# VH-VL binders against Large ribosomal subunit protein bL20c (rpl20): the designs that were tried, part 5

Target 1, 123 residues: Large ribosomal subunit protein bL20c (rpl20), of Euglena gracilis (p07133)
Amino acid sequence: TRIKNNGISKKKRKRKISKMKGWVGGHSKLFRTGNQQLMKARHYAFYDRKKKKNLNKTLWITRINGGLKYYLTINEKYNIFVSFLRKTKTYVNKKLLSEINVRDSKSFSHLSKPIMKSTGINL

## First folded at step 24 (VH-VL)

Design y1 (from w1 with heavy chain S101D, light chain S28K N92D)
Fold by ESMFold2, last read:
Structure y1 (fold): chain C 123 residues (1-123), chain A 120 residues (1-120), chain B 106 residues (1-106)
Amino acid sequence: as target 1 above (123 residues)
Amino acid sequence: QVQLVQSGAEVKKPGSSVKVSCKASGYTFTSYEMEWVRQAPGQGLEWIGAIDPKTGDTAYNQKFEGRATITADKSTSTAYMELSSLRSEDTAVYYCAREGDYWDYWFDPWGQGTLVTVSS
Amino acid sequence: QIQLTQSPSSLSASVGDRVTITCSASSKISYMYWYQQKPGKAPKAWIYDASSLESGVPSRFSGSGSGTDYTLTISSLQPEDFATYYCQQYDDWPYTFGGGTKVEIK
């Protein structure tokens, strides 16, 4: 058991709870202002999660297409490849596929070939 | 199979509220965001807002801010959209739609739609 | 907010004709989607990522475009293609849709 890494002291926890309860002023303008900023931050965070997903998707698609084109001699067949992953109930994280392609092209080819054989794609 | 089933059609008077339900099945409800879209008769599609069922975080099209309330019940895998202070121009088919899988980020599937008619 | 303008608003064409629908964005976008909607039914996912066909979509459909200009094409129109087609951007809130293009068979 790692005492140094065992997370949150009672003091830190009490300060966190006090802020959430509005201990610095229950009905004060400070409490209302703090709560309004927390609500705005939650909405902004939700927005940022959506934008990050879009950005990551673009990166992953580019990497997967590169692997399909370069190692498997399959020109720009990402959409067909992904469609067959869904149909075969193979739920492989596209982040994982893109990272495998960058670090270990042999493993990318090994994983991808059986799926592509089921499609009839021979380029 | 992923499916979204909405509550039945409603006839409402101006100034009242409506709450449309959307029951999800065939997937992990808290892993995907839920979107609400409406379509006035003979018109196009208009986004109302979204909810992250895991956190309860919501976002709204500014047009509906203050009148629309989107909620989710994790225990029943059901999302809700409530629209208050109804006007005749709120007559529309209201759809729920799921954010796509991590391979897709678009609205799929859609619920069957709920016609809300606001009449004097 | 990003506005999408579809053209034409409606069209009529004969079976076998090539049909082209355009969608123009008010600013550069990266995430364009197309839906098909038949009367009395919910919209149906049709083309994702501008050019990728959803499962069950006939190969006579194709999508293309980038930046602000996007196209949906039906290479040989069939009677079952009667529907309204909508484009949608997924880049930014509020999500917006094109005004729709109603396709009718003459």
Scores: ipSAE 0.163, ipTM 0.638, lowest interface PAE 4.4, mean pLDDT 77
Fold by OpenDDE, look of step 24:
Structure y1 (fold): chain C 123 residues (1-123), chain A 120 residues (1-120), chain B 106 residues (1-106)
Amino acid sequence: as target 1 above (123 residues)
Amino acid sequence: QVQLVQSGAEVKKPGSSVKVSCKASGYTFTSYEMEWVRQAPGQGLEWIGAIDPKTGDTAYNQKFEGRATITADKSTSTAYMELSSLRSEDTAVYYCAREGDYWDYWFDPWGQGTLVTVSS
Amino acid sequence: QIQLTQSPSSLSASVGDRVTITCSASSKISYMYWYQQKPGKAPKAWIYDASSLESGVPSRFSGSGSGTDYTLTISSLQPEDFATYYCQQYDDWPYTFGGGTKVEIK
């Protein structure tokens, strides 16, 4: 049986128009013009989210390395640390690790020292 | 277990369209972007585009702009990649891949791949 | 777009050999990822953030590099290591992969 999608189409159109509110001139009033701008906005929003993720990741890695550097003099301490966590199925995300170090560096050292020691690296 | 299961192999004629599906399971579908990558026989990997299932936002490789359409169905946790105006050069294995976050790889896991053959 | 050039495109080696694969980016990148792919299979995440090993990856694998130059090294090649390896950048759209390096049995 064939189902008409006119109602669905109208709903979708209405949703898009609602997102155009506040835009200047025809961009808020004309569907075609507004929709083009909406598409661009969505693209840039998506792109910017990716960039933000990378920035955050860089920050977290830097903080983790900073914490490790307190008691380790070797290079590539981060990759060893994280590789070991992955190997042992200890899933603690970078954000959490970085926050622990920032808020309580002592706790971070107590957490990370046993892990690093288990890798055979001299502390 | 996180898993991506793709639709079966397709044989298409030039000028036609193909739509490949990728069903996700084992994780929250809307929490991760879905990527599409293809690999021509004996060749390397080529990124096609991506979708954020949560927002519906999409991004495409300019090479495929206008020909590729990526969509996602939240209700079925399924991502789709449609490629129109098929050419012989589009013959490839098409993969979906989940973009990881925080702890996971950016591209992990991958679907098993879908072979699309374009021939007259 | 950021182009990634892998070298060599293919190499023949024996079990026990040290293998080195390089990936050069056309511009500076922050993160490099490596994938292992065997014939008829999807790529598998192998090395992330240039030098961190995914779970299940043997310790004989290592990654290094920064800026534009990155390297994947296998200290002692094992039979299960014969595969094609790809580098990938996540810094900018479009995401791009290296041309791949096929490690074959000598």
Scores: ipSAE 0.683, ipTM 0.884, lowest interface PAE 0.7, mean pLDDT 91
Fold by OpenDDE, last read:
Structure y1 (fold): chain C 123 residues (1-123), chain A 120 residues (1-120), chain B 106 residues (1-106)
Amino acid sequence: as target 1 above (123 residues)
Amino acid sequence: QVQLVQSGAEVKKPGSSVKVSCKASGYTFTSYEMEWVRQAPGQGLEWIGAIDPKTGDTAYNQKFEGRATITADKSTSTAYMELSSLRSEDTAVYYCAREGDYWDYWFDPWGQGTLVTVSS
Amino acid sequence: QIQLTQSPSSLSASVGDRVTITCSASSKISYMYWYQQKPGKAPKAWIYDASSLESGVPSRFSGSGSGTDYTLTISSLQPEDFATYYCQQYDDWPYTFGGGTKVEIK
């Protein structure tokens, strides 16, 4: 028995058109034109999310390095610090470390000092 | 434990299509992007594309644009990569890989790979 | 796209040797990533953020570099280190890999 999918197709189309609200002229009214714009918008949205993630990562690393430098007077030891954390399977991630440094620098110092000592680094 | 399990090897004719699956387990499927990479025999790694399972957004290497379709099924925590208009040059091991989280954004872990052979 | 050029494409070395692999990017990137791949196996995450070691990676491995030039170094090559190493960038789409460096036993 043949099943027609016209109903499903129409629903999908309507959903897409609803996302085109606010666009100018034919971009909000014409499916083909609007759909092209929607595809582009989705692409750029995905791309920009990725870029934002990378920016955040860079920021986190900078903050962690800054904390290590400021509180432990050690430079460029980020790799040793995070490698040790990975080795010990610590569940702290870069975001959290960064936030600890920013929000509670004393806690960051208390956390990072014993870790770095454990790596054999002279503080 | 985080694991990616891919579908089995495929043998296809030129001009046909292949759809490889990647079942994820051990983590929240929608929280991580899924990447697809292939490796021709004796060759290097080539990025095909990615999907955000949460939004359904996809990105493709221009080399595969129009031929590759990446999808994700949230209900089964499975990602799919379909490649159409297959050519002999498409013979390769196809990998899925999870994009990293707040620790890092690299590929980890990888699926075991799926060999796709295109031959007449 | 950002092209990554690895050097050398292959090298032969003996156990105990110091091995150096380079990866050059066509444009400035934030960080380089490295993977190790054994024959018939999927790549494994090895070095991240240019110089940080993944869990399970021996300390004889190190990474360095910034901007466009990055290096992976093995201070003393061990039998289990014979593999192909790939660099990768995540700064821009498409994601790209280096051509790989096969480290073979001499």
Scores: ipSAE 0.801, ipTM 0.912, lowest interface PAE 0.6, mean pLDDT 93
Fold by ESMFold2, look of step 24:
Structure y1 (fold): chain C 123 residues (1-123), chain A 120 residues (1-120), chain B 106 residues (1-106)
Amino acid sequence: as target 1 above (123 residues)
Amino acid sequence: QVQLVQSGAEVKKPGSSVKVSCKASGYTFTSYEMEWVRQAPGQGLEWIGAIDPKTGDTAYNQKFEGRATITADKSTSTAYMELSSLRSEDTAVYYCAREGDYWDYWFDPWGQGTLVTVSS
Amino acid sequence: QIQLTQSPSSLSASVGDRVTITCSASSKISYMYWYQQKPGKAPKAWIYDASSLESGVPSRFSGSGSGTDYTLTISSLQPEDFATYYCQQYDDWPYTFGGGTKVEIK
């Protein structure tokens, strides 16, 4: 009864199943055909882990850029910020930076401002 | 330091198989996926497949499905790629490469490469 | 399969020149990745997430682009920049690379 996670996000998979509930005929066949194509093309667990990594990365970068723009009044400078972190050997995980920004935006600003200032970006 | 060391060059006859090894050091082998890529002489790069060493799960480029077998040995921190039914167009340098962590989903580092020559 | 079209295939330039190479994807990708490969050596990680430089990469290198169209630029070419540069997508299997751009110092 368990729906495989092959290439379809949990939310998208749930919507697909819910649309088919109470339907007969063509929608059932369409769902089965689409699901078989995805299962045929990819190993569901390995593929899903790869897609999850990509989605999470995009989310984290967006959050970091939002923090840089909002709290430091700097237009999207993610690549410069990350380059500075690498140069200073600051080993703060980018996921952690994203979560600090979401959970404590004041701390994100205070942590980030000296780093950006050292690069000369905040002239 | 993170390092991938591959087995030495091989000369093979058409129709035979080759098994290339890739020994990892300087990191937790089961925490990162391993990728295999080849480069024919004077040509670009072509992805063969990948393995998750923790689970043993694999994926293959359809071009190599049925001929390529990727495995990993956790106890020796070594990944293997075997290519069967070799043809002359399989002559290439074969690379292993580690997938990066959460931020760097790209191939870093690469092994030094293993030249496989398929010739009668 | 996402195809990457890399241009030019080769170029020859003088020390100090500005060099631009392009990579175009057949469909939208999240981020472009770039590798540098010296003759007889494995590819080396160079630019990730379209524009972020790997550790040790000189600041004369830059990357830009989004969607399907990406560039790698060397603002002032140096003798050590002689290499072949490859773009790569990591969005979907099979992972694919551009055909490469061989940069020669004249």
Scores: ipSAE 0.147, ipTM 0.621, lowest interface PAE 4.4, mean pLDDT 76
Fold by OpenDDE, fold request of step 25:
Parts: C-alpha cells; sequence; structure tokens
Structure y1 (fold): chain C 123 residues (1-123), chain A 120 residues (1-120), chain B 106 residues (1-106)
C-alpha cells in the first residue's frame, strides 16, 4: 500500500516559505535560494542565542558579586557563595540570585547569613 | 532524576553510517540543548555538535560538518547523532550530554556513552 | 577556534600530595569548566566558572584563574581522585576541551 505524502511536503514547504517573507528578491520567492538563507539565519540565530547566554551569565554574576560585597569580606566571594548553595542543595539559579539581589537585597542578605555562620566570617 | 540513556554499542564497516540515540528523562526535553561529544580510545574529548530540541536548530564542529547529522524527536524526548562515511578514526565512545540551564551551561548529565567501532 | 592547552598530560602522585593542573586558552575566555573522568565512565561535571565546585565535589579541590590561564588544584590527593581531568570552554564554537591530565598513582 502506497502512502502519498504530497500534502505533508507541501505543508512543510509552505511553512518554510512563510519564514522567507520580507527577504529581498529571489530569497523570498525562490524556495531553494530562500531555504539556503533560512539555514544560515537559523545557524546565526542559534549562535547568537549562545552569545546572549554568556552575556546574561556575566551580568548575573556581576549582580551577585555586587550584592555579596556588602555581606562578605572574604576573597572569592562568588565561588564560596555559589558552592555553598550547591552544597546545601539550594535550588536557586544565577538568574534568580541576581534578581533577588536587585529587587530584594534584604532577602539576598538572608542567603548570605548561613554562609557567614558556616565560615565564621563576619561583616 | 535526570537521565540520558544511549543506544548500545555498534560495529560498523568503513564507509557506512551509524546512528546513535539518546533518550532523555527526568526533565523537560525541549528546555535544554543536547550536545554530542566523542572520545577515541585513550584520547581526549571532542565536541561534535549540538541541537536545540525546541527549535530544531543545530550546530556542528566543522570537522564533522557534512558527515554528522543531529536530530531530536520531541515526542519521544530522544536525540540522535548520525555519522556517515565512517572511518577507522571514528572509532570512539560517543556521548550525549545536556547543556545546563540558568545555573550553568556546562554539560550535565552525560549519557553512559556508546562505543562505535569502525573496522574492516 | 579556541585551543585549550592542558598541562601536564599526565602526572604521578601519592596520596596526600598537592596536585596542580593548568589549562591555557589561546584567547581570553569568560569561564573555564573542569570535568573528572574515571576509566570506562562518562565525564562528570566538577568545577564551573573557574572556581566553583559542583555538588559532591570535595573541598580539597579548587579552581582558579582568569583570562587565558586557569588552574585546578587538589590540596591533598585521595585515592578516589585518581582520574583524568579535562578543562573545557564554551565561549565560542566549536566547544573545545583540553587534552586532559591523567592523575596516576605513583
Amino acid sequence: as target 1 above (123 residues)
Amino acid sequence: QVQLVQSGAEVKKPGSSVKVSCKASGYTFTSYEMEWVRQAPGQGLEWIGAIDPKTGDTAYNQKFEGRATITADKSTSTAYMELSSLRSEDTAVYYCAREGDYWDYWFDPWGQGTLVTVSS
Amino acid sequence: QIQLTQSPSSLSASVGDRVTITCSASSKISYMYWYQQKPGKAPKAWIYDASSLESGVPSRFSGSGSGTDYTLTISSLQPEDFATYYCQQYDDWPYTFGGGTKVEIK
């Protein structure tokens, strides 16, 4: 028994063509040409998302460090802080930590207190 | 628990293709990128490529470009790595690994590995 | 691509020894990651962001460095620490690993 896949193929093609709208000349009208550009676009989009992740991470770490400087006087504040959180299985990610510091510094301070207690470090 | 379970060992002839599967469980499959890394016997780790299961976007090490194809099936939460035109040098343990989230973007966890042996 | 040069490729040490592994990047990277791998097993996440320890990693492990030069240190080597360690960067594609450092028993 033969199964026809023309409908599926057409739908797939149509979906790709719809993503080519707005491109110049043949890139929006010709499937082959447009598809090549689409592949490149997807590649760079994926790549740029990675770059953005790195930027965000840097920002988060900066914010976290900005908060820690008020509560910890020791060196390597960041690594001690995050290592402690991991050790205690505190399920707070860097993004959330940075947001807590920015929006609720008091809550952030509460997160630092256990570290001070554990390490014997005072303000 | 987060787990990656890979398909079993493969023995292939030169010129053939191999497709390794990696079934993910314990987390939202589409929320994390899946990486593929291989390790030749007694050698180091080599990145092959990655896929964003959500978008289907892929990236490849240029060394494998044209030979490696990484895909993902959302319905089964399974990632695949196909390597064509196999050579003896492709003999290695192939790993899938999840890229981290907002905590960190390193590879964790890893699959158990799939040994692919290419021999005449 | 960013090349990671790991040194040494192998070293022999005794229990209780201080062990230092270095990883040098061909260009400046934001973060260095370290993995531990035992024979026949997949690598395990060990140190992230150059100096932060993954859960379950003993405190005898430490990481340091910035820019292009990074170091993994074991203050007092224990029997379970005999393994191969890899540094890794993900600042740019392709992702790359160091050549690895095998820590063997003397």
Scores: ipSAE 0.696, ipTM 0.889, lowest interface PAE 0.7, mean pLDDT 91

Design y1 (from w1 with heavy chain S101D, light chain S28K N92D)
Fold by OpenDDE, fold request of step 25:
Structure y1 (fold): chain C 123 residues (1-123), chain A 120 residues (1-120), chain B 106 residues (1-106)
Amino acid sequence: as target 1 above (123 residues)
Amino acid sequence: QVQLVQSGAEVKKPGSSVKVSCKASGYTFTSYEMEWVRQAPGQGLEWIGAIDPKTGDTAYNQKFEGRATITADKSTSTAYMELSSLRSEDTAVYYCAREGDYWDYWFDPWGQGTLVTVSS
Amino acid sequence: QIQLTQSPSSLSASVGDRVTITCSASSKISYMYWYQQKPGKAPKAWIYDASSLESGVPSRFSGSGSGTDYTLTISSLQPEDFATYYCQQYDDWPYTFGGGTKVEIK
């Protein structure tokens, strides 16, 4: 028996239309026009999330470097630090490292001090 | 272990469509974006597009002019890339790759690649 | 679109040689990534954030650079290093790769 998917299609359409509420003119009333705008909106939302991730990354690195300034006097502190951690198989992500520095500088110092005793920069 | 396993090689005629699958395992599928990259024989790498499996949001390289469609099935942890209106120039190895997370935002790991050959 | 230009496109070197690959971006980027690819294989993450080595990458590899100019250096080329290397930017869509540098045996 052939089952029609009209009900499902209608539901999907209604869901999209509901997301168009508040838009001006045909963008809120016309499915095609509104859907195009919705697609663009989703695209830019996705794009902006990516940009935010990059900003966060920059922030994390800045915070990490801020902590490392007490232990390293050379440039590329972050990379040296991360390489060191990887070499020692201490797997901590950028976010967590930055948070440790901000919230618990003592713990961060424990992670960073060994760099001063390290002989290698790269893995 | 994080792994991406892609579907097998495809041979297609010009004008047809191809759909490549990428099954993810070893991590939470919805927590990472999936990227698609292709490489023509003897050529470099070209980004096709991306998908956020959690939201279903997608991004595409404008070069493909809407020919590429990327989807994701959360239930099977599988991402798909469909390319329509195939041309001979579309002959390439197609890769899926996971975007990094809070450790780093780069492509890791990569699938093994899927050769798509477009020939008359 | 951020264009990445690698130089050289190919080079021939001998085991033990110092090899330097450059990647120039058309605009300033924050993070450069490098991949190693061997024939018939998928690219492998190699260097991240310009100078950090991925796990398993030998210490003879190094990365440097900032702004628009980045370099990958192999201090002493080993047989397993013969491959194609790609730089990649992750700052803006579309994501772009360099044209690649094929390191061949002399």
Scores: ipSAE 0.687, ipTM 0.881, lowest interface PAE 0.7, mean pLDDT 91
Fold by OpenDDE, fold request of step 25:
Structure y1 (fold): chain C 123 residues (1-123), chain A 120 residues (1-120), chain B 106 residues (1-106)
Amino acid sequence: as target 1 above (123 residues)
Amino acid sequence: QVQLVQSGAEVKKPGSSVKVSCKASGYTFTSYEMEWVRQAPGQGLEWIGAIDPKTGDTAYNQKFEGRATITADKSTSTAYMELSSLRSEDTAVYYCAREGDYWDYWFDPWGQGTLVTVSS
Amino acid sequence: QIQLTQSPSSLSASVGDRVTITCSASSKISYMYWYQQKPGKAPKAWIYDASSLESGVPSRFSGSGSGTDYTLTISSLQPEDFATYYCQQYDDWPYTFGGGTKVEIK
């Protein structure tokens, strides 16, 4: 027996229409028109999230490098630092490292100094 | 352990459709984007598209626009890639890959790959 | 789209050789990523942020570069290093890969 899907389809439609609230004219009232705008909005939202992630990554790397330079007087040794962390399977990510540097510089120094020494870098 | 397990090899005729599955385990499925990449025999890697399982948002390589459909089922932690209007040129190993987290946003890990052969 | 031109497409080398692979982007990117792929296997994350090594990657590997030009170098090629290497960018959609460089045994 074929199951009629009218109920499910209506619910899906209503959910989409609810996301169109606040849009101007037919974009908020007409499903077809609004759905086109919704698709575009979702695409750009997804795209912008990716761009933001990349910006954050760049910021984190900058902060980490800044910390290394400031506390250890070493320039551009980010790759050595993070490579060592990966090698040792340290569960600290870029965001956390960056935050530690910003919020607790002493902790960053205490963390980074022995790590860099372990890499063979003379401090 | 983080693992992606893909469905088995497929043999399809031109004009037909194929749907490859990728079951994720060992991590929160909705916290990471899932990517799809293919590799034709003896050729390089080609990005097909991506999905954010949390939101359902998708992105596609324009080359596959209209033919590729990427979906995700949160309940089963499974991502799907469907490719329609198959051509011989679509013969390739198709990979799913998780996009990284706050350490990095590269692809890691990868599924084992699914060979899709399109032949008459 | 950002096109990545990888050079060479293939090279033959002997164990102990220094190997250099280049990847050039059509536009400026933030960082280059590198993958290693062996026959019949999925690619493996190898080098991230242009010059950082993933866990398990030997120290004989190194990455360098900025802007549009990036390089992967193997200081002393080992038997397990024979594979195909791909560069990749994540700066813009579509994500793109280099054409790959197959490192073969001479």
Scores: ipSAE 0.800, ipTM 0.912, lowest interface PAE 0.6, mean pLDDT 93

